# Ledger of designs, part 11: VH-VL binders against Putative dimethyl sulfoxide reductase iron-sulfur subunit B (dmsB)

Target 1, 262 residues: Putative dimethyl sulfoxide reductase iron-sulfur subunit B (dmsB), of Halobacterium salinarum (q9hr73)
Amino acid sequence: MTNYGLVIDQERCIGCQSCSLTCKQENNVPMGQFWNRVLTQGGDHVDTPSGDYPEGGDGGTLEMTYQPTACQHCENAPCVKVCPVNATYTRDDGIVEIDYDKCMGCRYCMAACPYNARVFNWDEPEHRPEDGTGDVAERPQGVVEKCTFCSHRVEDGLDPACVVNCPADARIFGDLDDDDSTVSKYIAEYDTHQLLDEKGTDPSTYYINGEMSPGRPWKSKKLESELDDDEAAKAARRRSGSVENGYDVTPHVPAETAGGDD

## First folded at step 20 (VH-VL; from e02 with heavy chain S56N)

Design f02
Fold by ESMFold2, last read:
Structure f02 (fold): chain C 262 residues (1-262), chain A 122 residues (1-122), chain B 107 residues (1-107)
Amino acid sequence: as target 1 above (262 residues)
Amino acid sequence: QVQLVESGGGVVQPGRSLRLSCTASGFTFDDYAVHWVRQAPGKGLEWVAYIDYDGNYKRYAESVKGRFTISRDNSKNILFLQMDSLRLEDTAVYYCARATFTWGFRDAFDIWGQGTLVTFSS
Amino acid sequence: DIQMTQSPSSVSASVGDRVTITCRASQGISRWLAWYQQKPGKAPKLLIYYASNLETGVPSRFSGSGSGSDFTLTISSLQPEDFATYYCQQYYKFPYTFGGGTKVEHK
């Protein structure tokens, strides 16, 4: 059985907001709304750095820890349990989805979600350009929206847009029920945590902090399960650290722009 | 015993103000969104205004925006419609109507009051 | 604004007749449509919500169907108490709008 999850390497994340922007473009997210937000940890104020400021040439250790935050696609999802019309549901592959034809706009799921991961269309959503962006249909007034793990892409054998377009290769998507998947290997090999795990929601999103991982070890836009044998072998080597795929923030060029698969 | 009862209708002069009240009983008023709907004599139904269960979100028909204000007092189970700058085309029976489901947004109206008439003197 | 067009504007019918009323939205509204009955001097009464769901206490001779832009209210066997005006209403997005009404009259 497939059970999709996401690993985010906070040691690799540079806070560039590419994941938030590509999410808005891919999913036709309304103007002024965000499904994915990149937050700053470790400062004395929201979105401030921590560490020593290196003014005057003195040695300093100014650091920014970034926490990309969206729907956690919880296994024990309070948003699913509270929905009176079953508009919010969990797919067989673990993705939490909303049926917009059933959603009555009561917002109980927003009250129940501890991650503030959902947004509500109080008015007709506004888009610029007026025709919208991406191939995902606009949602109407009166429904709740959130991150979908780009299920439309996953159904076509592709990784989520935020994963593919991360220039730091900090985001890894895959099958948590496959012990050979990169997400499963990183959860076993690195010190990971889940947001608000004391709430018992059992998030499908994991965060690496402390030791930097190799990051996303394949360059194509494909899901890991869709890699051919040559691509899979290269990804396995990069996970082992034999060929550098480290903390280099050089821009990632997706295979689709270089003549990759449709 | 679920009831909505409108009051405050009457005869006014054009350009003046009037405040309608709607008293709720037999249900938990602060769990429900409430609307005003009007009907001109011999005419069809026109939605006028919406207020959410807690009073934080309000929406108006374009024909009344800027002139009418919807509000609620959840401690007293009362809905209000403040109507300013009244025009002859505002002549109607005004109904308060409850959204069917708790916290309802995309929702039909399952409970209606009897209506209160607003009309004009020459 | 979503325009709601009802047909016909009136129907002359006898007790026992099958009556069909049509409502068309100017854009797709999925199933976010209600039907109301209004008798003279009375407030509207909810019959059908979400295009086809019968409201509690409404007789089973009333039924609703449709989705998208085209909707139908059917009275399978007209009763004397069913002579009234019927309205459709979209609640897909603000402003919520009503059809012009269909008056069902005694032949």
Scores: ipSAE 0.600, ipTM 0.835, lowest interface PAE 1.6, mean pLDDT 88
Fold by ESMFold2, last read:
Structure f02 (fold): chain C 262 residues (1-262), chain A 122 residues (1-122), chain B 107 residues (1-107)
Amino acid sequence: as target 1 above (262 residues)
Amino acid sequence: QVQLVESGGGVVQPGRSLRLSCTASGFTFDDYAVHWVRQAPGKGLEWVAYIDYDGNYKRYAESVKGRFTISRDNSKNILFLQMDSLRLEDTAVYYCARATFTWGFRDAFDIWGQGTLVTFSS
Amino acid sequence: DIQMTQSPSSVSASVGDRVTITCRASQGISRWLAWYQQKPGKAPKLLIYYASNLETGVPSRFSGSGSGSDFTLTISSLQPEDFATYYCQQYYKFPYTFGGGTKVEHK
């Protein structure tokens, strides 16, 4: 049984907002609203980046940490629990979805979500262009909306739009119940965290901070499970950390599976 | 018992205003959106206005926009409709109606008041 | 605005008859439709919400069906207390709108 999740490598993320804008275009997100937003995390002081300021002319380091934040598709989802009409539900594959034909607009799920991941259509949504965008139907006035993990793409064997279009390859989507998936391997191999872990929501989105991962190791738009043998082999080699941004780099230690060409 | 009771209806002369009240009892008033609905004599029902459970969001039928103001005092369990610039077509029985579910938005009306008659004097 | 066309405007029926009232929306409203009963001099009473959900305390002889644009209220066996006017109402989006009513009267 599949259990989809997302790993976001904050060391690779450059804060470019491409994920937010691509999500808006792909999912026909209403004007003035965003399902995904890229937040700037403060450093050691409020409103400052992380790292050491230059002091005494030593050339210290400054770091800006970006936190792309959308629905976390929680396994213990408070939004599912509070929905009085079961419009918000968890699919068998772990994706949390909204049935817009059942949603009565009570906004209980917005109050319950600690991530502020949901938006509400108080009025008839407006789009630019006027007819909306892409293949995803417009949602009506009076419903809540959120990130869907692009379930319409996933059902067609494709990765979410924000994953495919990340220029830093910072987003990796896959099956958390498959120990061989890239997301599972990165969670096992890197120091990851979940947003507001103390709330007990059990998010399906994990964040890498501190050590940079190899990023998304395949260039195809396909889900990892849909890669052919050649694509899968290339992805495995890139996962070894010897290929950065499409350039083949020699690892410090010899390894036959380390590195490869794209 | 759960109920809504309207008051403040009457005959209104041109150029005058009127304020309707709706008193709620038997339920937690500030958990429910409330509406005004009117019915001209011998005619069907017409939705007039909406106010959300906390009063932060209001909507009006186009026919009354700019002339009527919906408001609520949750500490006193009272809904109001301030009616200015009345016209002949505003002659109707005015009902207050409760949305069925707490915080309801796309919602039917499960509790209605008895209605109060407003007559525009020509 | 969504226009609600209700038919028939009236029906003459006898106790025990099956009565069917239809309501058509000018655009798709999914299942966001309610049915109300109104007796002379009284406020409307909610019968059905979400096209087919029976309100608590409403007799089971009332039923609703439909989705999209076409909806039906059925009274399976008319009782003397069911002679009244019936209204449909969409609550899909503002402004919420009502049908013109159907008067069910004794034949």
Scores: ipSAE 0.516, ipTM 0.794, lowest interface PAE 2.3, mean pLDDT 87
Fold by ESMFold2, fold request of step 21:
Structure f02 (fold): chain C 262 residues (1-262), chain A 122 residues (1-122), chain B 107 residues (1-107)
Amino acid sequence: as target 1 above (262 residues)
Amino acid sequence: QVQLVESGGGVVQPGRSLRLSCTASGFTFDDYAVHWVRQAPGKGLEWVAYIDYDGNYKRYAESVKGRFTISRDNSKNILFLQMDSLRLEDTAVYYCARATFTWGFRDAFDIWGQGTLVTFSS
Amino acid sequence: DIQMTQSPSSVSASVGDRVTITCRASQGISRWLAWYQQKPGKAPKLLIYYASNLETGVPSRFSGSGSGSDFTLTISSLQPEDFATYYCQQYYKFPYTFGGGTKVEHK
């Protein structure tokens, strides 16, 4: 019954790229490739700052919104549908994965993915350091790669690396089919959106805008379902706002809490 | 029916170059990656070069890198191999070979031309 | 580069014999291996791809097996048209490399 998903609070995200770099280290991602990318959105164009700086100008505003983007692990995944050898598939827990022993390198899935979430190993991948990083095996030349929701960590009872290592606690991972999970509660309680929702891919990643959430409410690297009773109780209190709640966010600098700081 | 036909082979003098052609017919040429493979007289097979279905990605064996250039004209269904700075070890029959599946990358070669002989004359 | 080692380099056989040819890769290549047949003066012909998949139009007496580093081509009952040279080829990564060949010849 498990259906994993991710909530990213864009009000908390500071654009630091820690999720992107941690993903490369944990998953042994090749030099020059990224599974997780942080895009900037502002004003009239994606990846540009918008407007005038508010303090010094007569008009306009400077607004920057960060959009960490990786594979959305779609429930109606076009990449799964187009794979002629079923190398791309959806697990019973909702994670979309690639069997690299079946992948023939046709890249149909890259053409079908509207999020540009997939990268291709045209050459033998290079790593820095050369012996690789993390515990995840290097992938060979001629296969497609993408975010895996760190399924190797999830199977060991741990949250994905990008979730654990987000300094703004902006990333929450959990079971979308469990109404008591933090991801399910945040989707119910906050204004969320999905990327390219009109495409009908049914992404498993949701983005919070407008109102800042409490963020990831537990400190350990465990999956929420693996928390001990003390940790679970603390997480519940943090979600409700009874402990260390409220961050002050400015659109041009990382947020600082004003009256109740750590 | 489905076929590949090489041409342009011959004797190459020092300081000269050759351009091999491979004409495709009976299939949608621009859906398939194509390779050059060579075979020295009395010897085994050696992969030479790869070009993707749309011509955007090319790869070469180390023995020819910097000297040979693979290209394709999808409007005319022709694959080319430009051979510069030839050496004695380049003497071989040159085959063009089609990848088996559309957009194929990790793929075997299901259609081969009959080959064209290139001889380096010193 | 991945070295492909074929054995034997030649075999003398009669019509009706079972012929077995082996191919060893210098590293694991999963199942990304093909077998080709080549007759004198002709281009190679694909027999087997993905280690064991028979190409369309190839007689069922040909079969392939193996994965990882060790692969086998078997001709269950040799026919007169099967006297040829056979090559294995890895297509796991560039450069794609061929074995040295196995010549199957008439006793």
Scores: ipSAE 0.585, ipTM 0.828, lowest interface PAE 1.8, mean pLDDT 87

Design f02
Fold by ESMFold2, fold request of step 21:
Structure f02 (fold): chain C 262 residues (1-262), chain A 122 residues (1-122), chain B 107 residues (1-107)
Amino acid sequence: as target 1 above (262 residues)
Amino acid sequence: QVQLVESGGGVVQPGRSLRLSCTASGFTFDDYAVHWVRQAPGKGLEWVAYIDYDGNYKRYAESVKGRFTISRDNSKNILFLQMDSLRLEDTAVYYCARATFTWGFRDAFDIWGQGTLVTFSS
Amino acid sequence: DIQMTQSPSSVSASVGDRVTITCRASQGISRWLAWYQQKPGKAPKLLIYYASNLETGVPSRFSGSGSGSDFTLTISSLQPEDFATYYCQQYYKFPYTFGGGTKVEHK
């Protein structure tokens, strides 16, 4: 019944790295490792700027589209299929997780993942301060780690840390199987893409490009399903672009009706 | 036949070094991590060193760090242990041992050689 | 480093006896523990891996149990070929360490 997903609005993302650093803080990610990386997109290759290079007198411009990238929590996950001990598995709510008591460190899942979303603890993980920074337990030497969709927070009725702490309001988390959820509505109303969708992994993370969304339409750290009726109603109004007090409303024009075939 | 055979043991005088070899046969050597384990006469077992299947990752017991070097030649199916600055405490039978699973990291040792004796002459 | 403490250091037993050997880790190692048998002049032989999984070709009279820090190898009915020294080994993290051994001897 529940199938968690993430929408990242690339038009809102400013490349600030807050999602990556908050993830390290929340999940006690080891020194020198990242579960989430903010990449650039726009040239011929990832991490290549697009636009005109500045030249004498006529003022070239450069444009960077940012691509925050972590585990995509794929519905057809190659990392689950290749794990010889079933340490990597998909939860009933769609989150892909690792049982560190079963992980033998073979790293087959790293070879299989096309997103390079997994890291490996070759040595005892190091943290600063030495006792770590988050309340998620440190993982031992010899296991693979990755983004968990902050399942520990989701189980407490909270959005993932990277969602709550995005200053550009670019990250929206929710239930893809609930057509009334914000993630489902944004996927229906905006042009979205999935990373490497030709690989057939069926990612649960979607990227908005081309038209800026309203962003995350509620301010609390609560999971959307935990909002009270008043906050849920205000979130719905913010999604539609309605204004308070009955001022003129401007209807949102979906990309499909604005001349798009998507 | 799946087999590991050590060679190169002997008596080592102060100021000399020694290189042990372990020849693998009957399995795809470059799919497996390999270890050195030693046993002093009449004593227990001590893990010495690890090298991953492709040779890119190596780890050592603290007692031998900086003195011993593990290496492998996958084209010849040979594992090596270069032993420098030997001490009396290094006197032992040295075994090479294969990790049980391909690419194994957290893994037990399912195949052992018969061992080669190294004796430090004081 | 993780210290592995075996007890007893030796056992005097007869054929048919039930023999129990314990191994304690200085910290939690989950189930990343192996048991080996070694006869004089021979290399160790793997008996049990992942605390309780019997290696292929090992008789069913051998069994392993435990998790976390405390582990047990049991020989349900000792046979003449079981007189040997037994070692536990953690492979949770480097350096991989062995217990001091338990010698099972003829009474």
Scores: ipSAE 0.556, ipTM 0.817, lowest interface PAE 1.7, mean pLDDT 87
Fold by OpenDDE, look of step 20:
Structure f02 (fold): chain C 262 residues (1-262), chain A 122 residues (1-122), chain B 107 residues (1-107)
Amino acid sequence: as target 1 above (262 residues)
Amino acid sequence: QVQLVESGGGVVQPGRSLRLSCTASGFTFDDYAVHWVRQAPGKGLEWVAYIDYDGNYKRYAESVKGRFTISRDNSKNILFLQMDSLRLEDTAVYYCARATFTWGFRDAFDIWGQGTLVTFSS
Amino acid sequence: DIQMTQSPSSVSASVGDRVTITCRASQGISRWLAWYQQKPGKAPKLLIYYASNLETGVPSRFSGSGSGSDFTLTISSLQPEDFATYYCQQYYKFPYTFGGGTKVEHK
């Protein structure tokens, strides 16, 4: 049985927001709403760190993390459970969807979602251009909407738009029930976590853990220039074949194999 | 047991203001969106205004927008319609109505008051 | 705004007759349609919601059908208490709009 999931490699994430924008376009998400967000953990504003730089002789206290967040398509989805009219449901392929013809706009699912992944159409949707730019119909006033893993694309054998258009190739989509899938290999090979795992929602989204990389928690005692040198040195070591840690890193899926060419 | 009761209707002069009230009983008022609907004598039904269960969101018919204000006091189980700059075309029986489902945004009206009449002096 | 067109505006019928009232929306409204009954001097009463769901306490002789833009209210066997005016209403989006009504009267 197919069970779709998403792996996000935060080490590769550069916080460019391409996933947010491409999702908005592809799915005709109304103005002011977002299904896919790239959150910053750090300072008071997006793309700002917390802490000081530098502080004394011991280095800085700067810390920042990118947290790409959308619907997690949970195996144990609270939004499905609380829907009084069964408008929110889990498909056979694991995608959590909303039947917009059944949705009565009670917003119970919004309250139940620990990830704040759902948005509500209080007004008639507004788009620029007016008729939208995506390949799916806009949703009416009075319904909840969210990420669908681009089910309209997946049904055609294509990857979600956010995956295809990630410039850093940080997003991997596939069948979690297929051990040979790239997504399954990544989960098996890398240290991963799920958001709010204590909530028992069992998300179908996994984040690769890492350190000292773009999008990962960044707490350095070194200057940025020194970090760049270290990364360059690491890259040089990789090229020289001296993989100290012997980890055969599973390569990222090439764009050509991801089926995402519109 | 579940009931809505309108009050505040009467005879008014054009350009004047009137405040209608609708008192709810027999159910948890603050769980439901409520509406005003009016009916001119011998005519059909016209939706007037909507207010969400918490009062944060409101909608108005174009014919009353800018003149009428819908509000609610959940602590007292009362719905209000402040009608300003009244016109002869506002002559109608005004009904308050409850949305069918708890916290529902789009919904039919399952409970209606008996209505209160607003007319104008010649 | 969504316009709701009811037909006929009036119908003369006898007790026991099958009565059919139609409502057409100017655009697709899925199933977000309600039917109301109103008697003279009384408030409207909800009969059908979501195009075909019978409201609690409403007799089974009432039924609703349709989806999209065309809807029908059917009274399978008209009873004396069913002589009234009937309204359709869309609640797909604001502003909510009603049909013009259909008066069911004695033949």
Scores: ipSAE 0.846, ipTM 0.930, lowest interface PAE 0.6, mean pLDDT 88
Fold by OpenDDE, fold request of step 21:
Structure f02 (fold): chain C 262 residues (1-262), chain A 122 residues (1-122), chain B 107 residues (1-107)
Amino acid sequence: as target 1 above (262 residues)
Amino acid sequence: QVQLVESGGGVVQPGRSLRLSCTASGFTFDDYAVHWVRQAPGKGLEWVAYIDYDGNYKRYAESVKGRFTISRDNSKNILFLQMDSLRLEDTAVYYCARATFTWGFRDAFDIWGQGTLVTFSS
Amino acid sequence: DIQMTQSPSSVSASVGDRVTITCRASQGISRWLAWYQQKPGKAPKLLIYYASNLETGVPSRFSGSGSGSDFTLTISSLQPEDFATYYCQQYYKFPYTFGGGTKVEHK
């Protein structure tokens, strides 16, 4: 059975935030919210390295790693377990999703997620531009959102937007149950770890941190001339989406609580 | 028994202020979002305001926005509606209502108070 | 704002009758619709939530159906205590809005 997973090679990641911005565009993530973040490991604070840099221009001892983080699509997902209305569910292909028509906005799933991967639409969501690049519906006020592994793309046989648009090929998406998949091979060949493995969530996301992998393999793409009208329109829409569209480039999820007098 | 009890209604002059209270009992008040709903005499129901369980999020009907303030004291199990710049069209029975589910954001109202009447002196 | 159009505004019925009240939302609201009963001088009482879920303690003669924009409250066999005004309410998004109400009266 298909079980989708993601391998992130931290050695290849350059912290460019393309994954965060691409995800926002593709999935119509509301203003001020992020499904995909680029966290860091190193110093005592986020976005700070460990070590020191010698004044003389000598080789420094500064060390920092990027840790791109989104929903981990856990096999043992606490968010699924705590949902009182079964709005959060695991698909047959292993993707954890939210039925937005069932979500009552209780936010138990947010509290249950050790990765802080979920966001909540407190107000009517705003988008910039109004329409994203993906074929996904906007979500209403009062629901929780998160990464879907771009299920709308995966269903079309495509990789998630964050994977495809990673300039460093640091993200590898595939079927964990397929021994011939790149993700399975990398997990077998490289020293991988999962985030917060002690929590017992069994993430479907694996990180390489040590030896650099070859990264995401090249996949054949249709030529523009081979696209049908729908595919061409979709491609055109994707090309029109730019990371320079004035989105907030903050790599962190905003505060989980918001107040308003409106 | 789960109960909400409104108080503070009365006769007021236009432009004046009034503060309504709703006292909760029989349940964990701070686990529930609460609402104000009003009903003009012989008219239908109108949603007025929302406050989340922890008081950190509030919403108002456009008709009362800028004039009414919803607040709560979870330590005392009390919901408030501060009504400023009152208008004749604010004449109504004011109900406090509880959201159906614990920490529910998108919920119906399962518990209602008896209401408190706000009217104006001619 | 989401407009809730409730129909009819009034219905005359007899005990034992099947009564149907409809509510239409100006946009899709999935199933985020509630039905209330209100008797004169009393607060509303929740009957149905999430379009079709019967509130605890509500008689089974009450039922709700629908999704999207069209919803129905049905009283399968009207009882004497059911003469009241009924309201639909959307809680899909703020501002929450009510239908205009349906008064169920004695024929």
Scores: ipSAE 0.865, ipTM 0.938, lowest interface PAE 0.6, mean pLDDT 90

